# Designs tried in a protein design chat: VH-VL binders against NFX1-type zinc finger-containing protein 1 homolog (znfx-1). Part 4

Target 1, 210 residues: NFX1-type zinc finger-containing protein 1 homolog (znfx-1), of Caenorhabditis elegans (e9p860r1531to1740)
Amino acid sequence: RQQHRMNLTISDKIVKLSFYDNVTDAENVGLYPDVQGMATNLFFWSHTSMEESPDEVSWLNKHEISMTVALVKHLLKQNYTTNDIVVLATYSAQKNLMYREYANVFGSTPDSNVIPVETVDSFQGKERKIVIVSLVRSHRGGRENTGIGFLAVANRICVALTRAQHGMYIIGNGAYIMNNSELWNKIVNNLRRSNLIEYNLPLKCVAHGN

## First folded at step 24 (VH-VL; from z6 with light chain Y58N)

Design zf
Fold by ESMFold2, fold request of step 27:
Structure zf (fold): chain C 210 residues (1-210), chain A 119 residues (1-119), chain B 112 residues (1-112)
Amino acid sequence: as target 1 above (210 residues)
Amino acid sequence: EVQLVESGGDLVQPGRSLRLSCAASGFTFSDYYMHWVRQAPGKGLEWVAVISYSGKRTYYPDSVKGRFTISRDNAKNSLYLQMNSLRVEDTALYYCARDEGYSYGFDYWGQGTLVTVSS
Amino acid sequence: DVLMTQSPLSLPVTPGEPASISCRSSQSLLHSNGYRYLEWYLQKPGQSPQLLIYKVSNRFSGVPDRFSGSGSGTDFTLKISRVEAEDVGVYYCMQGTHYPYTFGQGTKVEIK
């Protein structure tokens, strides 16, 4: 009936429109600060880069790793800590690749700078100030397997999109996922109507004076 | 410009074998599921086979299962249909078709290659 | 196997008039992703088939807006709001939700 976790933008644009139309917001969520360095607290950062899978069962997307790393580096510059941020991957292969590539990307990274990366299933029941969701699947599927697998299951989509307190940033191929899931079609169209999906991630421009 | 060109159709006796080819150009062949669809003279369309983008998954209707084998060579941008134990009922114009993973529809078709099975 | 039944099988038309073709499936075409993979193809005389409509109601690129698709349950319809001479040929519906994929029998559209 009343949710106490999510920023009003996430509640309004995701939860109330796509999952639960009888939800109200507690007072505490209305007092959350805007995410520093970001133009908005909710955004779908879209791309068209191909996923990879040698076995057509286990999937990863290296471009989404690069996008995730760029966003994480930006947020760390905004005085966020590794305790404030989580990355949710929809496939364990994506999670595992991110960990294996972590040192190569950050170079000499201390343990205190390790960003938690979890699968959607393993993060159920948890929350973070800032959540980055990597959707992975982008092109390679057939009619028998549209390539979004468990992402088509409404409960799992709901879990993935309701973990963030202050801000949520979704990384994926918007055109692909909307054409391969009717529920995602509704979500993406709502985000598009609100100008919350684009190929360029809108950042808050920082002048030298700040 | 997307092009699909079938070849290898011939007149053969029942019980014999024949191999069809489809040469693809103008797109990244390895990104797409590919199909064979046939049309008997004066009749409608019948789906015959599909192969996944990597070649790992294939499917057939019961009418050809066990006799026909779809395959692909992504390095040569080529799709194949090996047809064994041919029957008179397999007489048809055979099309290759592309299936696109966004819209899901046979958006490009070849001109077809004619297979005639007659004793 | 899913049986696709088209009606009518022959459709003489007068240019400028509307036309409608029905297609019924023997079972639901609802995919687990929420979509229905029902397509319409036109085969003009002497040509390969061409895609008109996918996912019940979406026009393929370059298809004139006089063509529209709709459906409820297991009943699907292709409509031509004003038939033109270039619209002659055989129209096929196809389901692509369940293996094996299956076509309807075809509807031959001709000028009266």
Scores: ipSAE 0.380, ipTM 0.754, lowest interface PAE 3.3, mean pLDDT 85
Fold by ESMFold2, fold request of step 27:
Structure zf (fold): chain C 210 residues (1-210), chain A 119 residues (1-119), chain B 112 residues (1-112)
Amino acid sequence: as target 1 above (210 residues)
Amino acid sequence: EVQLVESGGDLVQPGRSLRLSCAASGFTFSDYYMHWVRQAPGKGLEWVAVISYSGKRTYYPDSVKGRFTISRDNAKNSLYLQMNSLRVEDTALYYCARDEGYSYGFDYWGQGTLVTVSS
Amino acid sequence: DVLMTQSPLSLPVTPGEPASISCRSSQSLLHSNGYRYLEWYLQKPGQSPQLLIYKVSNRFSGVPDRFSGSGSGTDFTLKISRVEAEDVGVYYCMQGTHYPYTFGQGTKVEIK
């Protein structure tokens, strides 16, 4: 009934409104700092860029990888480390492509996993200061139940949305996901009412000294 | 403007085959699931087939499974229905319909093409 | 297969009066994503079917607000608050939650 992990914004706007009616916050989560370089600790960075799936089972979204890399670069410039940030992907194909793009973008490094990228399943029970969630699916699909499609995404997204301590940034097509999941319909509407979803990610300039 | 235009309906004898076509325009055809729906004269609607956006997944009711094959050519913006072993009860007006998936049902329909199976 | 049963099958109406059409499914239409894929279509005389209502109660774009859908479990209703002459035709409910997709038998709405 008492959560000890998430900052108050994530708990208030996601967990309490969408998943649990009677959750309270432990005192320690009120002491978490704001995420440096970000205007808010919770945001849905929306887009309309199309995903790819040659087999209609494995799904990836190259634009979401570009958005993720840009956000990761920004956070690293805010003095966050590879131990502070995780990227959660809803599909293994997205995770694998993200690791390849890290190598292309950052070049030869001592650790090929500059920022951890995990699936929601592999990250269950873990936490990080900052979580970036890539939803992948954006335009395509039908009502068929494939067993690894939208049913699997919906069942695991609660885990993904409860892993962040300080800040959480969701990358996806808001209009699409709300029409394909009643749970996401509730989440996106709550975020929209709080001005926590838009096509442009609001940043906070560190050079201005707050 | 979204348009769906069916063709290929004809008068045929039982046991014969017929291929229907649906020409699509005014939208990105390869982003949509496509369906065939039929209506026997003076009767209600019956769903006949669906095909996924890439063509890799198809579904049919038992009444036509094994006899009908839905297919698509995304380069030609065209949907097809191959109907084999036709029966008198397959006599109907055949519509193609566009499916927006989880969001909406069949938001656009063609005018239909008439198939008559008679000895 | 999910059987969709409509009633009445024939509905004579006077313009300006309300109308109601019932649709019952032989099993739940609840999808694992939380939505129910129950839709209503109108086929006007000599025309192709047109979508009116999707996901039980949502009006499709351009559909007048005199049309409303409701329901839960296996019982669904389409209401027309004030019937107009252009509303005549055959109304179909359809479920799109379970393959194969299935339609009701239709309800013919006509002027008395």
Scores: ipSAE 0.402, ipTM 0.760, lowest interface PAE 3.3, mean pLDDT 84
Fold by OpenDDE, last read:
Order: structure tokens, then sequence, then C-alpha cells
Structure zf (fold): chain C 210 residues (1-210), chain A 119 residues (1-119), chain B 112 residues (1-112)
């Protein structure tokens, strides 16, 4: 089995470890360019801001929305377009609020070329050069059903983390989710070993190289 | 300091109703699931009810389902247990306990309030 | 309902000696998130229960390192490496994976 989608870092640090241990990388993914303005093509941007939910079914995290906005702005300055970037939310409430916020920040007209915002489920079967994933859950949750909700479902996690080609940036509370999911524990620990998770997003100046 | 203080325990006859209260302090009440656990005299622990952060979800064992109702008032930092159609076997010390949900167990318990059902 | 079976129900111990309590569940406690919500509580005489171990093997804050939890499948164990006088009380295992939550019968630990 050969994958033709994800850059080598995503494949090595996440996919082969947690989802597909028998997959090999096609030649084309080894030729992917670096993401302009970013120090790495895979990074977990961690935070400790609390989520909220009016119905305890769907959740949102306003701080994560602001983080995604900042990152998208940065990428746009690097001349990426709406065809290059997608923002994925793990919950519908997050997607809905994010959609409205993006309309306010980047424009609401079709000609404004607003960055697409989708749920993880709606983006199944699709791919994009740069994927930003908002995990939302940070502090709260019961043990009923899937525990930390959609984040505890292996298939959905797989979908969320296998959509990116050139770069993937995960926004969430890494310390929290790794202690509430064995799968996330494995993923986050592996990213830590590679210095790919921090509270500060490592950027790179194209002109100066740092 | 985290504190949970139960109240409302009394001696009642079978078939009667009673309302227990648990006053919480020293933490953000709405950030925790809350449970009732009871212990009959000289017996073990029995889980009675749970209520989610906002009170939208509740669960009960069959032993009390349809008779007991757990509720909360986050503005008052209070947990309640409405007990209807009380039976002799409901006689117990009733504890309230907090639960973060995912990571830990019941990390703080009250001292309990005694409910005695006797004819 | 998940049946939690503890053994022994009574455990006389000598201070300084190790102790072991077993807890067996009637079905798997594996949650969809990959963890098993098996907890151990201690109720000292005249006191409310207190949390010792959560998620099978994690000591709660302030719990001495002489306490340890382990387990696999449906078999779980609480161990005390060196029993102290303050460890007297009734120990309960509890599963918090499936509703309704259920406790074991309790194990009464006493000093010989």
Amino acid sequence: as target 1 above (210 residues)
Amino acid sequence: EVQLVESGGDLVQPGRSLRLSCAASGFTFSDYYMHWVRQAPGKGLEWVAVISYSGKRTYYPDSVKGRFTISRDNAKNSLYLQMNSLRVEDTALYYCARDEGYSYGFDYWGQGTLVTVSS
Amino acid sequence: DVLMTQSPLSLPVTPGEPASISCRSSQSLLHSNGYRYLEWYLQKPGQSPQLLIYKVSNRFSGVPDRFSGSGSGTDFTLKISRVEAEDVGVYYCMQGTHYPYTFGQGTKVEIK
C-alpha cells in the first residue's frame, strides 16, 4: 500500500505510527515544497484555553478560532490562496462560529475568496495543500458516549489528520487530550519527541531564513 | 479549599418524599459533574445518580430510576436530590461527590447526610 | 450492569507487610477513548471515601507511593507495599466506564 497525499513528516510522525503501519510513501510526496513562512510542515500549536457548549453535545473554543485566524492571515501573506488552505473543526458549533468569524475578518462576498471552513466529517475523501485542524476540547467532558466526544473516535481522528498534503497544523490542548485518549497520547508524545508541539507557533522568515 | 456539605437528611415513613442538598465551595462548581453515592448502615457504597455540568444530562441506576431526581443550581453552587416514594431500602448515608469527568475519579466527597426510612 | 467482585472481603494485615486486593469486572472496562475507568477508594473509619487510584494505575494527588494499582482485561489489583496503621479502612473498587457506575463489595483492611 502506497500513499500519495501526505508529506513525509506527517506520514512518518503520525500516520505510520497510529493509523497505517504498512503504508509506503510515493515518490511525489517526497518532492513537496516547504510551507512558506512556517518553520515546519507539521506542528501542534498547543493552548490551555477552555471550551464551551450550550447543549453539551457540540462544543466550541473561541480562543482556537482566533489562533486559526492568525495562522490563516500569516499564510495569506505568503501568497497562499483559498484553494491552498482549509480549516477543519471537530465540532459543528466550532465550524459555524468560525465560519461567521471568517466572514467578518476576511470578507463575506464570494469575490472575497474566504478560506473554506468545514467539519472533519464533511471533508472526508478530500485533501488540500495546507490543513489547519481545530480540536476544540480542552478541559471538560463526561465519560458517557465517546468521552471527549468526536476526538475519541479513531476513524474521525484519522480523517482529520490525513487530509493535508504540504502542511498540517493542529490547534488544541495537547496536554489535555493526551491524557484523555490513548491514541492522542501516542500521537502527542511522538510529536514531543520531535519538537513538533509547543505553545508558540514557529514561523520562518523567507527573506532571512529564520 | 474544596468543600461539599450535604443536608436534608431526616427520618421519614415509607412512601414519603425528601429533598437533599449539597452546598459546594472552593471551586468552579459548573466545571464538574456531580454525583450522589449512598451507603446503607454497615454496608458498601452504591452509586445513585450523576448530573452533567449544566444539568442537561442525568443518569440513574434501576434501583432509584423513576423515584429520584438529581438537579443542580450552578448560580447557587448547589446540588439536589429529590427522593420520592421512599422505601426502607433507601435508608443510607448520602454523599455528594464531584467528578471532573475524564481524567480523575470522585476526588472530593462530602461528609454525608443520613436518610432513614422506617415505618 | 457491570458486576464488580472484590477479594478478599476481609484482610487482616500486620504493619510493615504488603497487602493485595483483587477486583474483577464482569465485562471489559475499556472505554472508547482507550482507557479503563477503574478506580480505587479508601474509606477510613468514620470518614468519607477518598480517591486513591484512577484509570487503573494512576495515584491521585497526595496518595503515598506505597499504593499502586494495576490490571488488564477484567482483572485489577490494588497493592500496598508496606501497610501502615493509617491504611486501615474499607477499600472499594469502582468502574466508571459504563452506566450505571458500580462498586465492589469492599475489602475491610484491619491491623492484626
Scores: ipSAE 0.223, ipTM 0.743, lowest interface PAE 1.8, mean pLDDT 92
Fold by ESMFold2, last read:
Structure zf (fold): chain C 210 residues (1-210), chain A 119 residues (1-119), chain B 112 residues (1-112)
Amino acid sequence: as target 1 above (210 residues)
Amino acid sequence: EVQLVESGGDLVQPGRSLRLSCAASGFTFSDYYMHWVRQAPGKGLEWVAVISYSGKRTYYPDSVKGRFTISRDNAKNSLYLQMNSLRVEDTALYYCARDEGYSYGFDYWGQGTLVTVSS
Amino acid sequence: DVLMTQSPLSLPVTPGEPASISCRSSQSLLHSNGYRYLEWYLQKPGQSPQLLIYKVSNRFSGVPDRFSGSGSGTDFTLKISRVEAEDVGVYYCMQGTHYPYTFGQGTKVEIK
C-alpha cells in the first residue's frame, strides 16, 4: 500500500522497517520541508528518569514534561504555530500534568493558542505537521509492568507513530521500552542503526544551517 | 561495589516467626525490584518473593503466601522478609537478590542467612 | 505453576569438550510483550548463584562467549562450547514469565 501522510524519514525508519512490509510513499510526502531548527525529522530523545505512579494505575513522568516543554519552546521560536504541533501522551495523568506546566511556563493562553496535548486514543485518525510523543513509562522493573496493559499502550504508540506529517520526536526511556516490548526493541534498534536515538537532542541553527 | 548482606536467620521452632533483613549498598536501591530466593540444604533453588521498587506490589508462591511478607524501606536501603507460622520445610539458606531490570535477571545475590526450623 | 525440567541432572565433563544442558517448561514461556523470560544461573561450589543468560539467548555482562542459550518452544538449551575448569558447579534454568517464578532441579557439572 501507498502512504500519503508521513515524511520519508519517518516512513523509511519507523513504518517500513518496523510495522509494514509493503508500504510505498506517495509523491506528495517527498515534498515536505525539513523541520526548522532540528538536525533531523525523526528522533528518539532518550533518558533514564524514573516514572511516578501515585496509585499504580496512573503514571507520570515529570522529566519528560520538562523535555517536551523545552522542545515545544524551541519549535515555537522556529515560526511554528500552536496549530502545527501536537503532544501525545500515553496516559491521561501525563496530559493533565502537561497542561498545568503549560500554565506555569507560558502563562495565560487564549482559547486558540493552546498547544494541544492529547492521549493517543483521543488523537486517533488525526494528524499534525509535528508530533511529539511522551512515552512516560520508565523504571527498572519487574515483568508484570510489561504485561497486557503495557502491550496495549505500545500498540497505541504504533498508531501514534503514523500521525506526523513533517517530523516526529519521541521522548522516552529507550532502555526501558526496548527491554519491555519486542516490537519496540525492533524500533529502537532501527533508530540506533540510523543514529536517530540519543540522550542529547540534535538541534540546528537556522541562521547557518549545515 | 554492589553489596547485599542478609541477616536475621536463626534456629526456631515450628509455628514461630522470624524477620530477615537485607542491607543494600553500592547502588540506588529504590530503582530496583528485589527478591528473596531460598535453598534448602543440599537442594535446589526456590523463588520466594518479589517486591516492586516502590514497595507497593508483591508476589509469592503458594508455599509461602499468607505466611511470608516481603517489604522494603527505601530510606534505609533495606529489604525485609517477615516469616510467620514457620514450618520445617521452610528450613533453608535465604538469599536476597537484585533484579537487574533492563536486562532482566538476578544480577547480584547476597551470601544468604540460614533459617532452621526444628522442634 | 510452570514445571521446569532439566536434563541431565548430573553431567561429568572433560575440559576442552562441549557440554549441553536441556530445560523443558510445562507450558509456553511467551510473555504477552513478545519475550520469553528464560534464564540460566551458575552456582559454583560454595558460592551464590550468578546470572549467565537472560531472555533465552542473551549473555549477561561479563559472561564468556563460550556460553550460549537457545530455545524455540518449551525446549531450551544452554551450551558451553569448550568447558573450562572454572565452569564446574550447578546450573539452573528459571522461568520468569509466569508467577510464581520457578527453577529447574539443577544440573551438576563436574570434571571427570
Scores: ipSAE 0.302, ipTM 0.725, lowest interface PAE 3.4, mean pLDDT 84

## First folded at step 25 (VH-VL)

Design zi (from zf with heavy chain S54Y)
Fold by OpenDDE, look of step 25:
Structure zi (fold): chain C 210 residues (1-210), chain A 119 residues (1-119), chain B 112 residues (1-112)
Amino acid sequence: as target 1 above (210 residues)
Amino acid sequence: EVQLVESGGDLVQPGRSLRLSCAASGFTFSDYYMHWVRQAPGKGLEWVAVISYYGKRTYYPDSVKGRFTISRDNAKNSLYLQMNSLRVEDTALYYCARDEGYSYGFDYWGQGTLVTVSS
Amino acid sequence: DVLMTQSPLSLPVTPGEPASISCRSSQSLLHSNGYRYLEWYLQKPGQSPQLLIYKVSNRFSGVPDRFSGSGSGTDFTLKISRVEAEDVGVYYCMQGTHYPYTFGQGTKVEIK
């Protein structure tokens, strides 16, 4: 079985490790360009800010939204467009808040400067050059499948982390998530070993090459 | 310092009602699930109820379902257990316990309040 | 309901010797997130229960390293490498994977 979607780093560090045992990389993915302005094509941008919920069903994380906005703006400065970037939110409340409070950055209206935000489920079967995943859950959760909720479901995690082509950037509380999901534990630890998870996002200056 | 202090325990006759309280301090109350656990004299521990952060979810074992109601007032940092139709077998020391959810377990317990149901 | 069965129910020990307590669940404790929520609690005489082990094998903060938890399938074990006088009390296993949460019967550890 060959995958034709994800760059080699995503395939190697996440997919082959956690989702597909016998997957090989097609030739086309090896020809993908590096994401401009980014030090790497895969990165887990971690934080420790708490999420909140109005109903204990859908959750949002305002700090992650700020991080997402910053990253999106940076990518736009690199001349990426709305056709290149998608934000995947694990919860509808997160998506809705992005649209409501940051309408100048996020939206569904055709605009070269507006970035679409999708829920993970709505983006199933789709792909994008650059995917930003907002995990939202950071501190809260019960054991009745509402703790880390979406993040505890393996197939949904798979969907969330397999939509990117050229680059994927995960925003979330890595320390928390890795302790509340064996799958995430595996993923986060592997990323740690490769220095692909930090509290600071490593950027690359195109002008200087570093 | 995290503290949980139960109160409301009393001697009551079968069929009566009683309301227990648990006063929490030293932590953000709404960040935790809260549980009631009871222990009959000389017996083991029995889980009684759980309530989610904002009270949206509650669960009970069959032994108390329909008779007991767990609730919370986050503004008052208080947990409650309304016990109706009390039975002799409900006699126990009732603990409130804090739950971090997926991370750990019941990391803090109160000292308990004694409920005695006797004819 | 998940039945938790501890053995032995009484465990007299000599200080300095190792101790082992078993806990068996009537069904799998594997949560959808991949973890098993098996916890061990100690209730010292006249005190409230205190958390020792969570998720089968993780020591809670402040718990001495002489305590260790292990398990696979439906069989779990709490071990004390070298029992001390302060370890006297009743030990309970608890499953927190399925509602209703259920405790074992308790194992009373006493000094011979």
Scores: ipSAE 0.349, ipTM 0.783, lowest interface PAE 1.3, mean pLDDT 93
Fold by ESMFold2, fold request of step 27:
Formats: structure tokens, C-alpha cells, sequence
Structure zi (fold): chain C 210 residues (1-210), chain A 119 residues (1-119), chain B 112 residues (1-112)
């Protein structure tokens, strides 16, 4: 089947590299609009902030929560709704922290629909206009910490990007994931060549007052 | 400036115990896996132990498993090797080494501390 | 355990000439993350080992570009394009893909 729900930039930079041309672009993929308020539809918002894992089993990154909240608030100001956005976390501890502190993290909402926060695995088979991914892991680990578990999560991110209709924003430490996944080394280098990775998130100023 | 300084090497009889220390400075110690590597006189290098950044995981080769225990105290920036039931083949210069964060090589080594096991 | 076999074990060299050291592993060094953790270390006389090459072919910071690493399958090579007097010492390959980590026997490089 044709790929008709995925942005051409996401397909070119992520899916083609990850799947070795297993997916063909549908004729109508270029019809998806650009993400309002963003300079690009695909971006890796990089940082160097340390994650936490005192037990070395569960992992969380509080700085990535702050980055995620800032991006979500920006998108809501661009007239996106809670049904348009999903946040994916690579670890259940990150997701659980976001849900446990949901009102404190995302603020109060008047409706029953909140912005979904899911693990990458639990998002399989779902779609959203905008997908935000929190990678969590940033500094720590030896070679056993980059084993099948983390690699499987990294590969799940690549698969899950086929579910982002308008845009995808990845929050993580680019140097870390490059050093811990040869696949992501290639992906990050492609993003770097296209100016799609940086410490500052490029925003777009709309011409009218909204 | 990254520094690793080993101490505690001595001349001991077979069957005795020793505890080696490695003092770390110039970097955030708790962000790194730490290793012990030894070199018998006139011989090559042998990896001896590794410990994760909070000590939850350790690994050893069969040659020392059950006799040696690696540990760390992150508050003191210190790495340790407890060596029990020492044998003459444990005679070596013992290095501590840092496991480089983003590029998984031993990027910094101490000067070593000599352990001699002789009757 | 992964056996790492170096060849030659002794390598007399003439300054200005190329040199090559072979390292073979008894098992694949391919990690599940797609990298091979094959490293080269130099131990100069009276010094601690120092890292030269990591992940088969990546030169560590400050290592002269006359050093290069390569490999395919289980066969790995360190090359020195033009040997200098300061390059004498014992060279070790090490695999860090499988516990326990293991070194080759060492190759003593000396001026002939």
C-alpha cells in the first residue's frame, strides 16, 4: 500500500534511511500542511542535560519534560488541539512521571481530552498530526546499556514516525544516540546535513497576529 | 584535568587479601563506568572488572570471579578492588581505567599499582 | 571468551616505512547497536596504555593521522603509514563487544 499519511520530509529523512526504501510515497503525501509556528516539519531539538536512573533499570529526564512542555504550549498557541498532538516517551518511567504530574507539567485544561502521553510501543497503529518524542537517555551507559532493549526502542521510534501526519519533533542528545546506535548515527548525520538538528528550536513568525 | 591514581599494591603471600584504591579527579566520577585492567610482568594486558556508574552491575572474567570484588564510592570519587585468596598468577601491575562516555574506549588510565604474590 | 590473536608478536621497523599489525577475533564483534567494539592501544616503554583507535577505524583525539584502523568480519588491521621513532612500544587490540573484554597478546614494535 501507498504511504498517504506521512509528510514527505519525514519520509525522505527517516523512513527511507530506516527501512531501506521499503515504503513508497503516495501521490497525495505532499498535500499535508506545514506545521504552524515551526520553521520545519521535522526537527531534532538537541540538548546535553543528564538523565536519572538511580536503579539503572528505569530512566527519566526531567529537562526533556520541560522541553516537551514548552513545545506543546507553543503548538497549542498555534491553534492545535489536544487531539492533534501526542508525546511519545522511550521509557515507561518518563511517561508515568508525566502522567503523575500531568496538571503540574501541562497545566489545567477545561476539557476531558488531555494531550496523550504514550510509550513508543503503545502508539503502534495510531496516528496524530504532530508527534513529539522524548528520548530520555542522554549520557549514561556502557555497552550493556546500549543492548537490545535500547536498540529496540530506537528502532520503534523509526517505525512510529510513519504515524506523524504533519510533523515530528525529537527531543534528545544527538551525540549520545549517534554513539549508541549506528542507525541513528546515519539518521542524525542526515538531519545535520539538512540543518534539522540544533540546540535552539527554530520557530516561525506568522504574518498575521495569530 | 582528568586524573586516576591507584594505590594499595603490596608484596603478599598466596592466600592473603589486598584492597586496591583508585582516586579520581577532574571529571564527574558517577557518570562513568570504571574498570580494572592488569598486566603481569613481561606479559600483556588482561581486563579484570567493570562496575556501572552506581554499582548496580559488575562483571568479571573467570580468572578472578568469586575472588575479586569491584566497588565504588561516588561521594569519595573512589574505585576499589578487593582481592581475596590471592595466587601467584595474580601478580601484576593493576590499572584503573575510565570508560569513555560517548566513545566506548578506555580513554584515561592511571599509572598502576604493583601487586606481588610470592611465597 | 573471545580470543584475540595478534600477528606479528614482534615487529622490527625502519623509520619512514609503513607498518601493519593484524588482529583476529574468534567470534564476530558486531554489537546489537550496529557497531564493532574493536580498539587499539599503544603502551610506550614505561607508560600506561593509551587509546589510538576505537570502533575499528575511529582515531582518538590527538592521535596522528599516520595511524589508521580497518577491518572486516573477524579480521582487523592497524596501519602506520610512515613509522616514527616515537611509535615504538607494544600495541594491543581489544574487543569490548562481549564480556569478558579481551586483549590480543601484544605486538612489540621496535627500531631495527
Amino acid sequence: as target 1 above (210 residues)
Amino acid sequence: EVQLVESGGDLVQPGRSLRLSCAASGFTFSDYYMHWVRQAPGKGLEWVAVISYYGKRTYYPDSVKGRFTISRDNAKNSLYLQMNSLRVEDTALYYCARDEGYSYGFDYWGQGTLVTVSS
Amino acid sequence: DVLMTQSPLSLPVTPGEPASISCRSSQSLLHSNGYRYLEWYLQKPGQSPQLLIYKVSNRFSGVPDRFSGSGSGTDFTLKISRVEAEDVGVYYCMQGTHYPYTFGQGTKVEIK
Scores: ipSAE 0.368, ipTM 0.741, lowest interface PAE 3.5, mean pLDDT 82
Fold by OpenDDE, fold request of step 27:
Structure zi (fold): chain C 210 residues (1-210), chain A 119 residues (1-119), chain B 112 residues (1-112)
Amino acid sequence: as target 1 above (210 residues)
Amino acid sequence: EVQLVESGGDLVQPGRSLRLSCAASGFTFSDYYMHWVRQAPGKGLEWVAVISYYGKRTYYPDSVKGRFTISRDNAKNSLYLQMNSLRVEDTALYYCARDEGYSYGFDYWGQGTLVTVSS
Amino acid sequence: DVLMTQSPLSLPVTPGEPASISCRSSQSLLHSNGYRYLEWYLQKPGQSPQLLIYKVSNRFSGVPDRFSGSGSGTDFTLKISRVEAEDVGVYYCMQGTHYPYTFGQGTKVEIK
């Protein structure tokens, strides 16, 4: 069984470790270009900002939205387009607020230039060159699956982390989620060993190569 | 410093009602689940109730379900336990305890307030 | 409800010697997130309970390293490598995976 979607780094550091250990990489994924303006094609951009919820069902993280907007701006400067990038939110409240923020930052007129924001579930079966995943949950959580309940479901995590082709950037509180999910513990620790998780997002200047 | 202080314990007859309070300080109250745990004299610990961050979810054991109601006022940093139809077996020291959720257990406990139900 | 069974219920110990308390659950404590929410609490005489161990084997902040928790399946153990006089009290295991949360009967640890 071969995968034809994800770059070698995603496949090696996340997928084979946690989801599909018997999958091999097709030839085409080895030919993927590097994501312009980014130091790596996979990175966990971590933070410690608190999430919010109006109903304890859906959650949002305003700081992650700011981070996402900043990253999207950077990618757009590298001439990526709405056809290249998708933002995945783990919660509908995050998606909705992010959508409004996009309108505020990039313009409120719906057009082909708006980068899509979708929930993880709505993007099942789909793929995109660059995927930004906003995890939202950072500190709160009850044991009745109201904490990182969504993030604790292996199937949904798999969907969230297997949609990217050329590059994937995860925004969340890595330190927290790794202690609240065994699966995330494995993922985050593996990324740490490869220096693919930090509080600062490593960028690459295209003009200077560093 | 994190503090939890229970109050409201009293001596009451069976069938009566009583309301306990727990005053929290030293932390962001709404960031934690809160629990009531009781201990009958000379006996072990018994979980009584839990309430979520904003009071949207509550759970009880069958022993108190339908009689006890846990609630909270985040503006006042207060946890409550309304106890109705009290029984002799409800006699206990009642603790409030803080719960972060997925990461830790009940990391902070109050000193308890004594409820005595007797004819 | 998940039944938590502790053994022994009474444990006389000699200072400096090791101690072990067992806790068995009537069903799996495995949460959907992959962890088991088994906790150990100590209630010293005349005091409120205090957290010792969370998620089976993690020592809470400030807990001496002579305390350790372990477990697999439905069997869990709290060990004290070298019992000290200050370790006297009643130890409780608690499962926090399933509602209602349930405690063991408690194990009274006393100095011989």
Scores: ipSAE 0.350, ipTM 0.784, lowest interface PAE 1.6, mean pLDDT 92
Fold by ESMFold2, look of step 25:
Structure zi (fold): chain C 210 residues (1-210), chain A 119 residues (1-119), chain B 112 residues (1-112)
Amino acid sequence: as target 1 above (210 residues)
Amino acid sequence: EVQLVESGGDLVQPGRSLRLSCAASGFTFSDYYMHWVRQAPGKGLEWVAVISYYGKRTYYPDSVKGRFTISRDNAKNSLYLQMNSLRVEDTALYYCARDEGYSYGFDYWGQGTLVTVSS
Amino acid sequence: DVLMTQSPLSLPVTPGEPASISCRSSQSLLHSNGYRYLEWYLQKPGQSPQLLIYKVSNRFSGVPDRFSGSGSGTDFTLKISRVEAEDVGVYYCMQGTHYPYTFGQGTKVEIK
């Protein structure tokens, strides 16, 4: 019943409201610092940009790569290291595209700035201080493509949303995922009620907020 | 504005083939699943086929499976239905329909093209 | 295949009065993503069908708020709170959860 990993905001707004009744937080998670340079420790950075699926089996979203790079660059300027950050992609094609565009995605110093990008499945059982989740799916769908199974989507999403220690930033099309998953409808509505979802990512001015 | 215009309906004998077309305009055709739905004279609606946005997946009811083939040409914004081994019970008005994004159902329909199968 | 059964098949109405159409499915319409893909369509005389309601209870854009959908499990209902002359036509329910997609038989709504 007691969780020892997640910042209180993530536990309160995602886990306790969406997945688990009666979860309590261990004392150590209450001592985690706020994420430097961010206005909040949990945020859904929403967009409406289309995904691509040339084979209709694998899915990728180039706009979410750009959003991810921008956020990672911001966090690196706050003196986080690549060992503090992971990007979780919900589709392996998204992970593979990020690696194929490595020099264009992650900047000019590849050997010292390798951004760990994992699929949700490959990161099971692991954790990081800061987790960025790229949801990928954004607009296109026949109805057969939305059903990854209620249990399967719940388990996978639960894994993805419980990996972060200090902060978690979700990148996705909020309108799309809430219309294509009842679980995500609940999650997005919880975040909306708390002002934790918007098209503009709220940052904290580091020159003034030091 | 969104338009779907069917063509190719005709009077044909049982056992023959016919190819229907649907010309799409006013939207990005390749972003949408497309369907064929038919309506026999004086009868209700029957779903006939669906095709995914790049044509990689297709589905049919048993009543037409193996005889009908849905296809699309995204460069020409066109949807097709190849109907082989036609039967009298295939006589119907054939509509093409767009499957709305965010799973909102069939939001645009054409006017239909009439297929009559009779000796 | 999922059988969709509508009742009544003919519905004479008086303008200004409420109307209700039932639709029953032979199987659950619960999709693995948690939604039910039950839709209502209206085919006015001489026209192509038009979408009214999607996912059981959501009105499609531009549909008047006198139309409402409800239901759960296998039993679904379309209600018109105050029937107007332009509401005449044939109403179809359709399930889009299971291939093949299937329609109900239709309910013909006419002015008395």
Scores: ipSAE 0.222, ipTM 0.711, lowest interface PAE 4.3, mean pLDDT 83

